# VHH binders against q04fp6, part 25

Target 1, 166 residues: q04fp6
Amino acid sequence: MKELRIGRVINTHGIAGELKIDFNTDFPEQRFAKNSELLIAGEKLVVQSSRPFKQFWLVKFSDHENINLVEKYKGEDIFINERKEPRLSEGEFLVSQIIGLKVIDEKGNSIGEIADSFHTGANDVWTIKKSNGKEILIPYIDQVVKKVDLQTSTVTIELLEGLDED
Short names: E, the ipSAE of ESMFold2; O, the ipSAE of OpenDDE; V2, 0.75 times the mean of E and O plus 0.25 times the DockQ between their complexes.

## First folded at step 19 (VHH; framework vhh_lunsekimig_d3)

Design u63 (at its last look DockQ between E and O 0.59; V2 from the best seeds 0.00; counts 0 for: pae E 2.04 > 2)
Fold by ESMFold2, look of step 19:
Structure u63 (fold): chain B 166 residues (1-166), chain A 123 residues (1-123)
Amino acid sequence: as target 1 above (166 residues)
Amino acid sequence: EVQLVESGGGVVQPGGSLRLSCAASGFTFSSYALYWYRQAAGIERELIASITLGGSTNYVDSVKGRFTISRDNSENTMYLQMNSLRAEDTGLYYCAAVYRKYKGYGTEVYDYWGQGTLVTVSS
């Protein structure tokens, strides 16, 4: 197992032991769910409760019921223990797994291949290289990317008005 | 076990060049986007260059045309070639390796960081 950095403690919040943290996941509810184990300052802490707060999350840990017990964590990075490769649940995949997949429309017509991906803060964007050498960018959202099938190495997309610029 | 180790920092005169290396071990290097950050004294760490899994690069305007990021997946090493160095380039340079896991249409992001290598550009 290895420690992976998932965020940072920004400050304390209130007097009852909540810590305000930043994070880099679209699923903070799962990451900070009750009973999750996090590592801060070399200590294993168990989430007792958590809730959203502006662009941050507030997390309270078991046995840390007041500010005096948590002040020491200000500014510390937050880690989890994980396999060297992240665990993939059903329907999950890595960004690296989409490079090279063939892109088809819903009628099965070939559009191109995934050449690259990058994150824009709102969603990932995939670069498709077409057979004519031109590239198009598509957002990885449910309106556009309909299916990722790793078994057949294909991605099915719906081309919306303005997405296909060639 | 999981490590990123920067090297190649040092003291150089304005207009000089340095080549930084970031040697990685303990993870599947080719599956990560790679980043160089720098931190001047008293300032927040800033992203200066990035390279995607597909090899696309990006730079902050202050280093564009002077710095070149590259990766060698066979050597598990990322590089930063720094030319035409200026006093403003002085700082601690960190490499980072970042991967994303898709969960539906959202992502979880994980990163590894090195400890930094110091670059000093004497005025």
Scores: ipSAE 0.375, ipTM 0.683, lowest interface PAE 2.0, mean pLDDT 84
Fold by OpenDDE, look of step 19:
Structure u63 (fold): chain B 166 residues (1-166), chain A 123 residues (1-123)
Amino acid sequence: as target 1 above (166 residues)
Amino acid sequence: EVQLVESGGGVVQPGGSLRLSCAASGFTFSSYALYWYRQAAGIERELIASITLGGSTNYVDSVKGRFTISRDNSENTMYLQMNSLRAEDTGLYYCAAVYRKYKGYGTEVYDYWGQGTLVTVSS
């Protein structure tokens, strides 16, 4: 498929046609906004309403206000019509841009460099190759990664207790 | 336009080998993590192999030691070398290219998928 996958239908919710969706975006409010067009099982569906539900989102589609009309979508992937590579807006950056960046602490001391990145269920994890040759894993969260400066090719981190243990 | 096209599938006897290819176009291939999935009849699609931007590879246990994933950024192509094939390896094999866009500490994943190539292992 040329469309962009943004989630998967896990199950139906209730009897009013709501679908429980597992999503892979941190911006579900935008992706599942009212009047958004989604592709499920080759069909174009328009979002009527949506709301968060635990770690999932519940989405109701126009003209699908009954569970009997939406059961067929269980297990289907959800796509949007994005056939071109996404462009970056101001303040946005890609995983590929952090590979090789120097890693320093908040005092400016050198720690190492970003060697790799992994996607996990909760957060991306970056591999730092320390100056001593050892590798550590850090989550991409505000508690750890304080600044990403692509102009200076530098990442500033705060190591949590236990992350630097040999 | 973004495109992923799998090839190399076919019919092979148990113990045989196949090499799958996934040719990419329309996007910056080197910026994507790459994955191979497969789907057998009556079974959910499963992730079987992955390779990161840094070249780190991971495999599901059932294919470890038999399958090798690799990427050639100069050719915009990902490969899956499959050796010692078994009947249970039969299925439709998909390639996927994924990267994450960051905005602050928010992220969005972009997934592109191929149409799949059929692998049949049968005596």
Scores: ipSAE 0.631, ipTM 0.824, lowest interface PAE 0.5, mean pLDDT 90
ESMFold2 (binder alone), look of step 19: mean pLDDT 80; pTM 0.778

## First folded at step 20 (VHH; framework vhh_lunsekimig_d3)

Design u64 (at its last look DockQ between E and O 0.33; V2 from the best seeds 0.00; counts 0 for: grease 24.5 > 24.2)
Fold by OpenDDE, look of step 20:
Structure u64 (fold): chain B 166 residues (1-166), chain A 123 residues (1-123)
Amino acid sequence: as target 1 above (166 residues)
Amino acid sequence: EVQLVESGGGVVQPGGSLRLSCAASGFTFSSYALYWYRQAAGIERELIASIYLGGRTNYVDSVKGRFTISRDNSENTMYLQMNSLRAEDTGLYYCAAVYRKYKGYGTETYDYWGQGTLVTVSS
């Protein structure tokens, strides 16, 4: 199985077979586009129509134009089938590319190196190993991680109050 | 083509040991966080062990102290050493490789899964 998780079915919406989806993708308009093939509960479904709805996305599937046909998908995760390893586009990078990078502050002072990364559901958390051997955790957010420069192999961060326990 | 192939499953008595392997091919193994899942009959699939890119590991409470997850990036293989096996450990064990792509501060997560290997703990 080669899958990209793009969301979860929260509930049905209306009686015409629309599903309310809590999406987990940066590109819902693309992933839920008409004629897109999605995997739900091991079944391949083709998107007939979709639209944003508050913080959710409503999706209707071909041959599933009735609530009775889609009730079984409640609570199921939604995937797209990826046949090949994902490619990076401009401005994109992998977690593996940041491991081992030097961490500096905005003044250029050395802090440590990236040791690992964790997905917490809200934000990724990076582990920085300091020169003294101690580890600190930082959230991968704009407030903390200011720059990732793969060319210079450096990550520039701004430590917030409470992040440095040393 | 991306492939994950589990092996090492079988029938063991309570208290026994098994070592599962997950052989990977067709992708950059070292770029993925690796996971072992299991699914018992009539029960939802559960995450039981994780090993991240830096080698850090995590376990669910039910397997702590008994199971050990490891990875060999040079061999593109992940392992699960299972000791002191219990009847409740019976199930289909899946290996998964998870790929996170950053675009700005957003992320997309890709999952690759094996077909599973059956572990049966029975007296």
Scores: ipSAE 0.427, ipTM 0.659, lowest interface PAE 0.7, mean pLDDT 89
Fold by ESMFold2, look of step 20:
Structure u64 (fold): chain B 166 residues (1-166), chain A 123 residues (1-123)
Amino acid sequence: as target 1 above (166 residues)
Amino acid sequence: EVQLVESGGGVVQPGGSLRLSCAASGFTFSSYALYWYRQAAGIERELIASIYLGGRTNYVDSVKGRFTISRDNSENTMYLQMNSLRAEDTGLYYCAAVYRKYKGYGTETYDYWGQGTLVTVSS
């Protein structure tokens, strides 16, 4: 199947054409962004605007300016027409690309190697495996991670006091 | 194109075991964090287990010690071994794969979902 289901219209909202969406993505801001092309009831619709509403997302489509134009979508599943990865823009890199990078301090001294990355809700955390087999956890923030150089496969960090203790 | 297909669900008695599979295609499997969610009728979908790119795992308390998430990057498949099943484990089980990119210190995150496999635990 080429289509990906990203939600379901559960009702209309107001009289100006908003649809109330029960979404199954954890990232609705990206999936329902303005100018996204969605499929509902076999029709291609273009998102004009969207916003959060309690545990739901409210979406308004171009040329669908009142409730009478959107009542027909109640109960319909919402799809996108593609299941491909988003394009990387200039200066962007994947979280996966940091796995295995050598970690150095600003003087070039080896600290270890990136072993994993996970999200904590506030920021991504990178794990660094040291040569002794122990690990350090660092936040991916500008105060700590100074440079990511994919060409040389290195990450330069400023190590916070106390992170090296067991 | 990204595809995820769950399998291995079924009907089982309390105390029993099931192994769920999530077969993936259309992406570089090893580059994704992978997740199991479940949804009982009338309840919001909940995250129950995660496995990250380097193999670190996390579980919600209600399944810790009973469920084991694993991945086989050579077979593009994630698993959930479910032991000591309880009636409260009944629900539709989904796998998800998460693609994350950095722009500066900001992130954009995209999730892809399977259609689910049903697990019923009943006497």
Scores: ipSAE 0.471, ipTM 0.762, lowest interface PAE 1.5, mean pLDDT 85
ESMFold2 (binder alone), look of step 20: mean pLDDT 80; pTM 0.781

Design u65 (at its last read DockQ between E and O 0.40; V2 from the best seeds 0.54)
Fold by ESMFold2, last read:
Structure u65 (fold): chain B 166 residues (1-166), chain A 123 residues (1-123)
Amino acid sequence: as target 1 above (166 residues)
Amino acid sequence: EVQLVESGGGVVQPGGSLRLSCAASGFTFSSYALYWYRQAAGIERELIASITLGGRTYYVDSVKGRFTISRDNSENTMYLQMNSLRAEDTGLYYCAAVYRKYKGYGTETYDYWGQGTLVTVSS
């Protein structure tokens, strides 16, 4: 497959052409904004409207206003027509770019280096390898990770009580 | 052009071994978490193994101890060593590369997929 997969059609919803979509973004309102072009079953489809529904997103496409026009998409993967790595916008960075960064506290004291990242469903977790060989885990949330500075190769964190002991 | 190409599938007897490869091109391989999925006839595609950027591995219980995922970033290739194969391991095996970026404290995730390689475990 050449195109980037961004989700899957789970089922139809109602009789007016909404599709229930599973997605892999924390920003579904942006990804499924009106006039976004998506690729399903080899067809280019243009988003007419979208809205949240439980853990899913409901999306309606232009010229697809009836369940009979969309039932064929059930179970299909959803792509964007992109063959290259997605471009980074200002202020965005790759998960891979944090590997190897020096971790410091807000006073500048060294804590360790980022060794890995993984997702837990609620937020990403970063692993930090300390100089003594021990590993600590921190959540990537604004209360803990204060600054990521790629130019100085540093990450500033606030160590909450108990976090350094985990 | 992003490509993932699986190879190494084939026919094997129960109890046998097989090694799958996933050759990647058109992207920075070391920046991606990598996954193996399996799809048997009439069943949804299921995750069976994964490996993070830092080398941490995961396996579903049905393959744990029998399958080993690995990656070679210098060769842009991921592997799946499959030992003690069973009839239920029959299916199409897909590799996937997961691209994740941060937007503030949220993430955007995108998947690249291969076309699959068939593994048949026959009596």
Scores: ipSAE 0.477, ipTM 0.734, lowest interface PAE 1.3, mean pLDDT 86
Fold by OpenDDE, fold request of step 23:
Structure u65 (fold): chain B 166 residues (1-166), chain A 123 residues (1-123)
Amino acid sequence: as target 1 above (166 residues)
Amino acid sequence: EVQLVESGGGVVQPGGSLRLSCAASGFTFSSYALYWYRQAAGIERELIASITLGGRTYYVDSVKGRFTISRDNSENTMYLQMNSLRAEDTGLYYCAAVYRKYKGYGTETYDYWGQGTLVTVSS
C-alpha cells in the first residue's frame, strides 16, 4: 500500500518534545489525533497530544517527551499507512454520496442531478445532468456549491455567469 | 484490513490477450473510483485506464480500443481486459481504488493500491 504524506517536521517547539509540523491535510485534527500512528524517518510514532499553532500543528509523541529525543526528526516528512477505511465524522461526506443527488438553485428551482465527479489539479469537478439531458460541469467551490444536504438528498448551487448559457 | 490483490499477469505473445483482476477487501468497494496504472522499465508510472463513480471510462491513447476497464461491485473486483497486446505494453500493472472525503470545502484523498502484476509481451 502507498504511504501518504501528510506533512513535514519544520522544527522542535519547546523542550518537552513537541514538533512543529507543516501539514498538507485538510483534516489535521484527525490525522494528528491522540493515538494516531505516524511514520517519520522510517519510525512508527504514536501521537500523545496535538494542538494547532498558528498555521502549523504541534505534535507530541509517546516516549518522546524530550527535545533531545525528537531533534533528529527535523526536516523529515510525515507519512501514514492507511490500512483501514476511515470513518466519517460529523459533517463529513464521501464523493460517492453525492452521485445521484438532486441539484437545485438557491430559489429551490430544479436544475438536475449529480451524474459524476472527478478530481482536477485545482478542484473537484461535478457533472450535473439537467432535466433536458444536457450536462454541465461545476467546480466544487464555495462560490458555486452552497449546500450539500444528504438528509434531503439535495445539492444547492449558484451558477456562475457563463455556466448556464442554455 | 484493506487489501487489493492483483492477478492475471504473465507472458503473452504479441497480438495476444490477457485479463487482469484486482480483488478488493476490507473497504466499501462500490464507493471508490477505480484506476489501472502501469510502469515499464525505465519509465515513470502512468495512468492507463479509469472508471469514475458515475461509470464513465477513460483511457490513454496508447490503449484505446484495445483495453477495457470494468468493475463488479458484487464481487468487489475490477478488471482490465487487454487485447491486441504489444511489446510496449510490457510492464508492471497496478490497480488502485480512490475516493475523496469532504468536510465543508476541505477535502482529502484516500487511495489504496495493489502490489502489482507483471505483464510481459514477447515473441
Scores: ipSAE 0.697, ipTM 0.852, lowest interface PAE 0.4, mean pLDDT 91
ESMFold2, look of step 20: ipSAE 0.469; ipTM 0.739
ESMFold2 (binder alone), look of step 20: mean pLDDT 80; pTM 0.783
OpenDDE, look of step 20: ipSAE 0.617; ipTM 0.813
ESMFold2, look of step 21: ipSAE 0.438; ipTM 0.713
ESMFold2 (binder alone), look of step 21: mean pLDDT 80; pTM 0.782
OpenDDE, look of step 21: ipSAE 0.639; ipTM 0.828
ESMFold2, fold request of step 23: ipSAE 0.430, 0.371, 0.431; ipTM 0.727, 0.672, 0.700
ESMFold2 (binder alone), fold request of step 23: mean pLDDT 80, 81, 80; pTM 0.785, 0.787, 0.781
OpenDDE, fold request of step 23: ipSAE 0.695, 0.684; ipTM 0.850, 0.844
ESMFold2, last read: ipSAE 0.403, 0.442; ipTM 0.686, 0.719
ESMFold2 (binder alone), last read: mean pLDDT 80, 80, 81; pTM 0.785, 0.784, 0.787
OpenDDE, last read: ipSAE 0.695, 0.693, 0.694; ipTM 0.848, 0.855, 0.853

Design u66 (at its last look DockQ between E and O 0.35; V2 from the best seeds 0.51)
Fold by OpenDDE, look of step 20:
Structure u66 (fold): chain B 166 residues (1-166), chain A 123 residues (1-123)
Amino acid sequence: as target 1 above (166 residues)
Amino acid sequence: EVQLVESGGGVVQPGGSLRLSCAASGFTFSSYALYWYRQAAGIERELIASITLGGSTNYVDSVKGRFTISRDNSENTMYLQMNSLRAEDTGLYYCAAVYRKYKGYTTETYDYWGQGTLVTVSS
């Protein structure tokens, strides 16, 4: 496991568990983004919120929303695991999560289900398996895919002229 | 820690067969598209086979009909069955897993690579 030092905890800030960090990275916005995992004193901490503060960065961690819980990290170096799988933020989803979702039109009519996804270099292309067994390809663009709702397991699409060949 | 470890490479005579494996750990294997690359000496790395999450496969012309890519999500392993091997198939073979994340209509791509396994086809 390769760990990269990206900073050091200088002090606590306030009483809500924020840490003041002297960072050494070209990408503090990314490294301290919400849901980022950092290693401090051998513990894995997940960023809840962060913001720039002068030449420093203030970071608050999940389950550490009190100064008493974070004082022990003062003076500790901060590391990241370069081989860590990316985390999802709000509004983000994976290709794997759309596979099998029900596809409907804007009127609520059933079209089929998502069967596959391809990367074409420009836009991803999704394969929809229709109820009749036929497959159609749609580009993942705002003109075609209107909504992806993982909670209802539904994708709403508007087929462009020429895409509906049945 | 994300890891991809290739195995199965070796020395084989022309016309022989090899089965490469790529064992994955430290990430959600089923969420990744998978690829096999190879790099011959003095030649740029080339994509030779791919398999999507939905199981669709694609091959370069030079390996079509001879190579088969597959995935086993339950074992977190990708395979490359290589039949009718030729001298020109000699090279270092890499497996790759590609992570694609959507945020609205913006996509982010992450790729993880193995260390490679050497395949030598010679008489």
Scores: ipSAE 0.731, ipTM 0.862, lowest interface PAE 0.5, mean pLDDT 91
Fold by ESMFold2, look of step 20:
Structure u66 (fold): chain B 166 residues (1-166), chain A 123 residues (1-123)
Amino acid sequence: as target 1 above (166 residues)
Amino acid sequence: EVQLVESGGGVVQPGGSLRLSCAASGFTFSSYALYWYRQAAGIERELIASITLGGSTNYVDSVKGRFTISRDNSENTMYLQMNSLRAEDTGLYYCAAVYRKYKGYTTETYDYWGQGTLVTVSS
């Protein structure tokens, strides 16, 4: 009931235990990352390595170093068992925690408040709502976002030329 | 335990309407970007609508103007209002919730999925 189908093994690849996977997740790089736990044929398998291959992914599992160990998975569906939220480690913070933070420049002058966050391929982009109601977009990169201080509910940024026009 | 449960699917005539719901539990709903996907027979899942933490929405061109995604953080529920339904909208509709966290300037993404609800548009 908690299992999500994320693909199917369509064939073996090579002799060293890689399986060619027809995936249906929008996040294959994350789902097939090293140490991911996948379910195939009722067995828990741990990803040792993976790489893209045409429209497929090639995945090698720990303790399955030979084609003879993995041929049995041909045609099998691949599931992930989603049970709980990942824990937040020291120094990590949620994207949601930046919503509502006060945005200041390095001199302490108020710029606005974080209203939203988007992913745009290369980096996240934050929407800042200014006191006049207009919004500007900033990239979440080290050249622009200098400090996120959750204790004081502030974000310190260095505005690049042109960003204050948006 | 993270859980997403879709409801509201069914059989409807072309031109009709359905409202799908995605009820969530076991996580802080307001911390997630939310998505509707659909999967027709013989093709891969297609993203059709999304809504950000701040309420910004996006749609694939084929559903723009007909479908409306919304979220109610107080009820831990996302909705998809589907109007002017067509035969091509037939499929299994999945909700997804995407957890994002920052580790420095690196973003880590974790996705959670419902089981799907079937929508059939036929005469």
Scores: ipSAE 0.398, ipTM 0.711, lowest interface PAE 1.9, mean pLDDT 83
ESMFold2 (binder alone), look of step 20: mean pLDDT 80; pTM 0.779

Design u67 (at its last look DockQ between E and O 0.25; V2 from the best seeds 0.00; counts 0 for: pae E 10.8 > 2)
Fold by OpenDDE, look of step 20:
Structure u67 (fold): chain B 166 residues (1-166), chain A 123 residues (1-123)
Amino acid sequence: as target 1 above (166 residues)
Amino acid sequence: EVQLVESGGGVVQPGGSLRLSCAASGFTFSRYALYWYRQAAGIERELIASITLGGSTNYVDSVKGRFTISRDNSENTMYLQMNSLRAEDTGLYYCAAVYRKYKGYGTETYDYWGQGTLVTVSS
């Protein structure tokens, strides 16, 4: 399979060129993000804007800001050509890079190590394996994770009230 | 080029077993969370099993105790052992790899999918 099907155009919405899409992806917010390239009816279209609409998504494409320009896409399947692994920019890092990192508090005391990470609807959650063998879960938020230093292989955290369970 | 290729599907009788494989290439397999989805005819695709980078597994209730997801990073392959198969397990089974990239406290997620492999459970 060269292209991945991520949805179908159900209908037009309004007169400004928005398409109502029945999506088949767990990540519509990413797939229909601005500047995303989609394939519809053999044409490459670039997302100009998008928003959720009930159980659907409304998507407007660049150079298609009129209903007359998008009516032909009704009933068409939507594909993406996602065949390259994303690249890291400065300041970016992967979950895999944090696995095994030493976890310390702001005073430098050892807490444990990062054992795992999983995605939730709101924030990623990291599993810390403490030195005593117990595991605690922390949200990846600025209130808890203060610093990720890949050079020193250290994560500095501040445990919120209620998370500090021994 | 990123590729996920499912295999192992087929026709089995109720109570039978199948082992699905998902062979990955073109990306760093160990950096991805892995998922098995299935889609029965006329039914929305559903997540049935997942395995994290650290090896933690999760299952939907309907497959708990019957299905086992595993990963072999050395072989760039994910597996789904399916035992005690039922008619309701019939469908197209898809593997997916999920990439999570952090930029500050923001997260960008990317998903790659296979073409699917058909599992048919019928007497």
Scores: ipSAE 0.437, ipTM 0.646, lowest interface PAE 0.6, mean pLDDT 89
Fold by ESMFold2, look of step 20:
Structure u67 (fold): chain B 166 residues (1-166), chain A 123 residues (1-123)
Amino acid sequence: as target 1 above (166 residues)
Amino acid sequence: EVQLVESGGGVVQPGGSLRLSCAASGFTFSRYALYWYRQAAGIERELIASITLGGSTNYVDSVKGRFTISRDNSENTMYLQMNSLRAEDTGLYYCAAVYRKYKGYGTETYDYWGQGTLVTVSS
């Protein structure tokens, strides 16, 4: 079984069984669509209806039409069984695709290789290991990362002032 | 359909060795970083070893120098060589393929898991 976390129940909403969801999927409309089967607290629940609500999503499950039936899910993570390899859009990469790529500046000069990737809340950060063994951190944002070329195994960056370390 | 199937678990004496295998299908194996987790009774699942697409490895301190993770992309299989086993290594061992999609205001994390293989270290 392949479980994918797509959000977390923040709270109940109203008295008729809606749950407020803090989601982390790019496609909440698809993931929370009617008849979708979600996994919460080890139970399989079928979506009866859902709607956007500010930065959250409100979801109501079949046979769960009362707040008393859903209070127990508060604070629980929400999973689905993902049966297909994730679809990548332009500009999206797997962590495994970027580790080891050669990092160059816009003039083609070698800077180092990507050694790691992590998330800081606002954006992803890539660790570059330089030939001298020192590491620099760059944010994965358009201002810094100009091109990722998997065919040539290179990443072109523009180092902004204050991003490089001695 | 993504599938990960562990094998190679069993009962072994302290100081002994086991080699775990994780056979993968239903996804592009060579594109993914791969992980071994273990779960002892009453404890949440913990990451113990990882291997990147390029073959770089990382280990939790408790297994460094005793366990070796490796991958064979031609056989779609990851391995964990476990040497100098201790009673504390007893547990259910899972392989996982982890994909993290980087995008704008959020990040989707995809975790694919095997069923687990039991390792028991006892005399």
Scores: ipSAE 0.000, ipTM 0.206, lowest interface PAE 10.8, mean pLDDT 77
ESMFold2 (binder alone), look of step 20: mean pLDDT 80; pTM 0.781

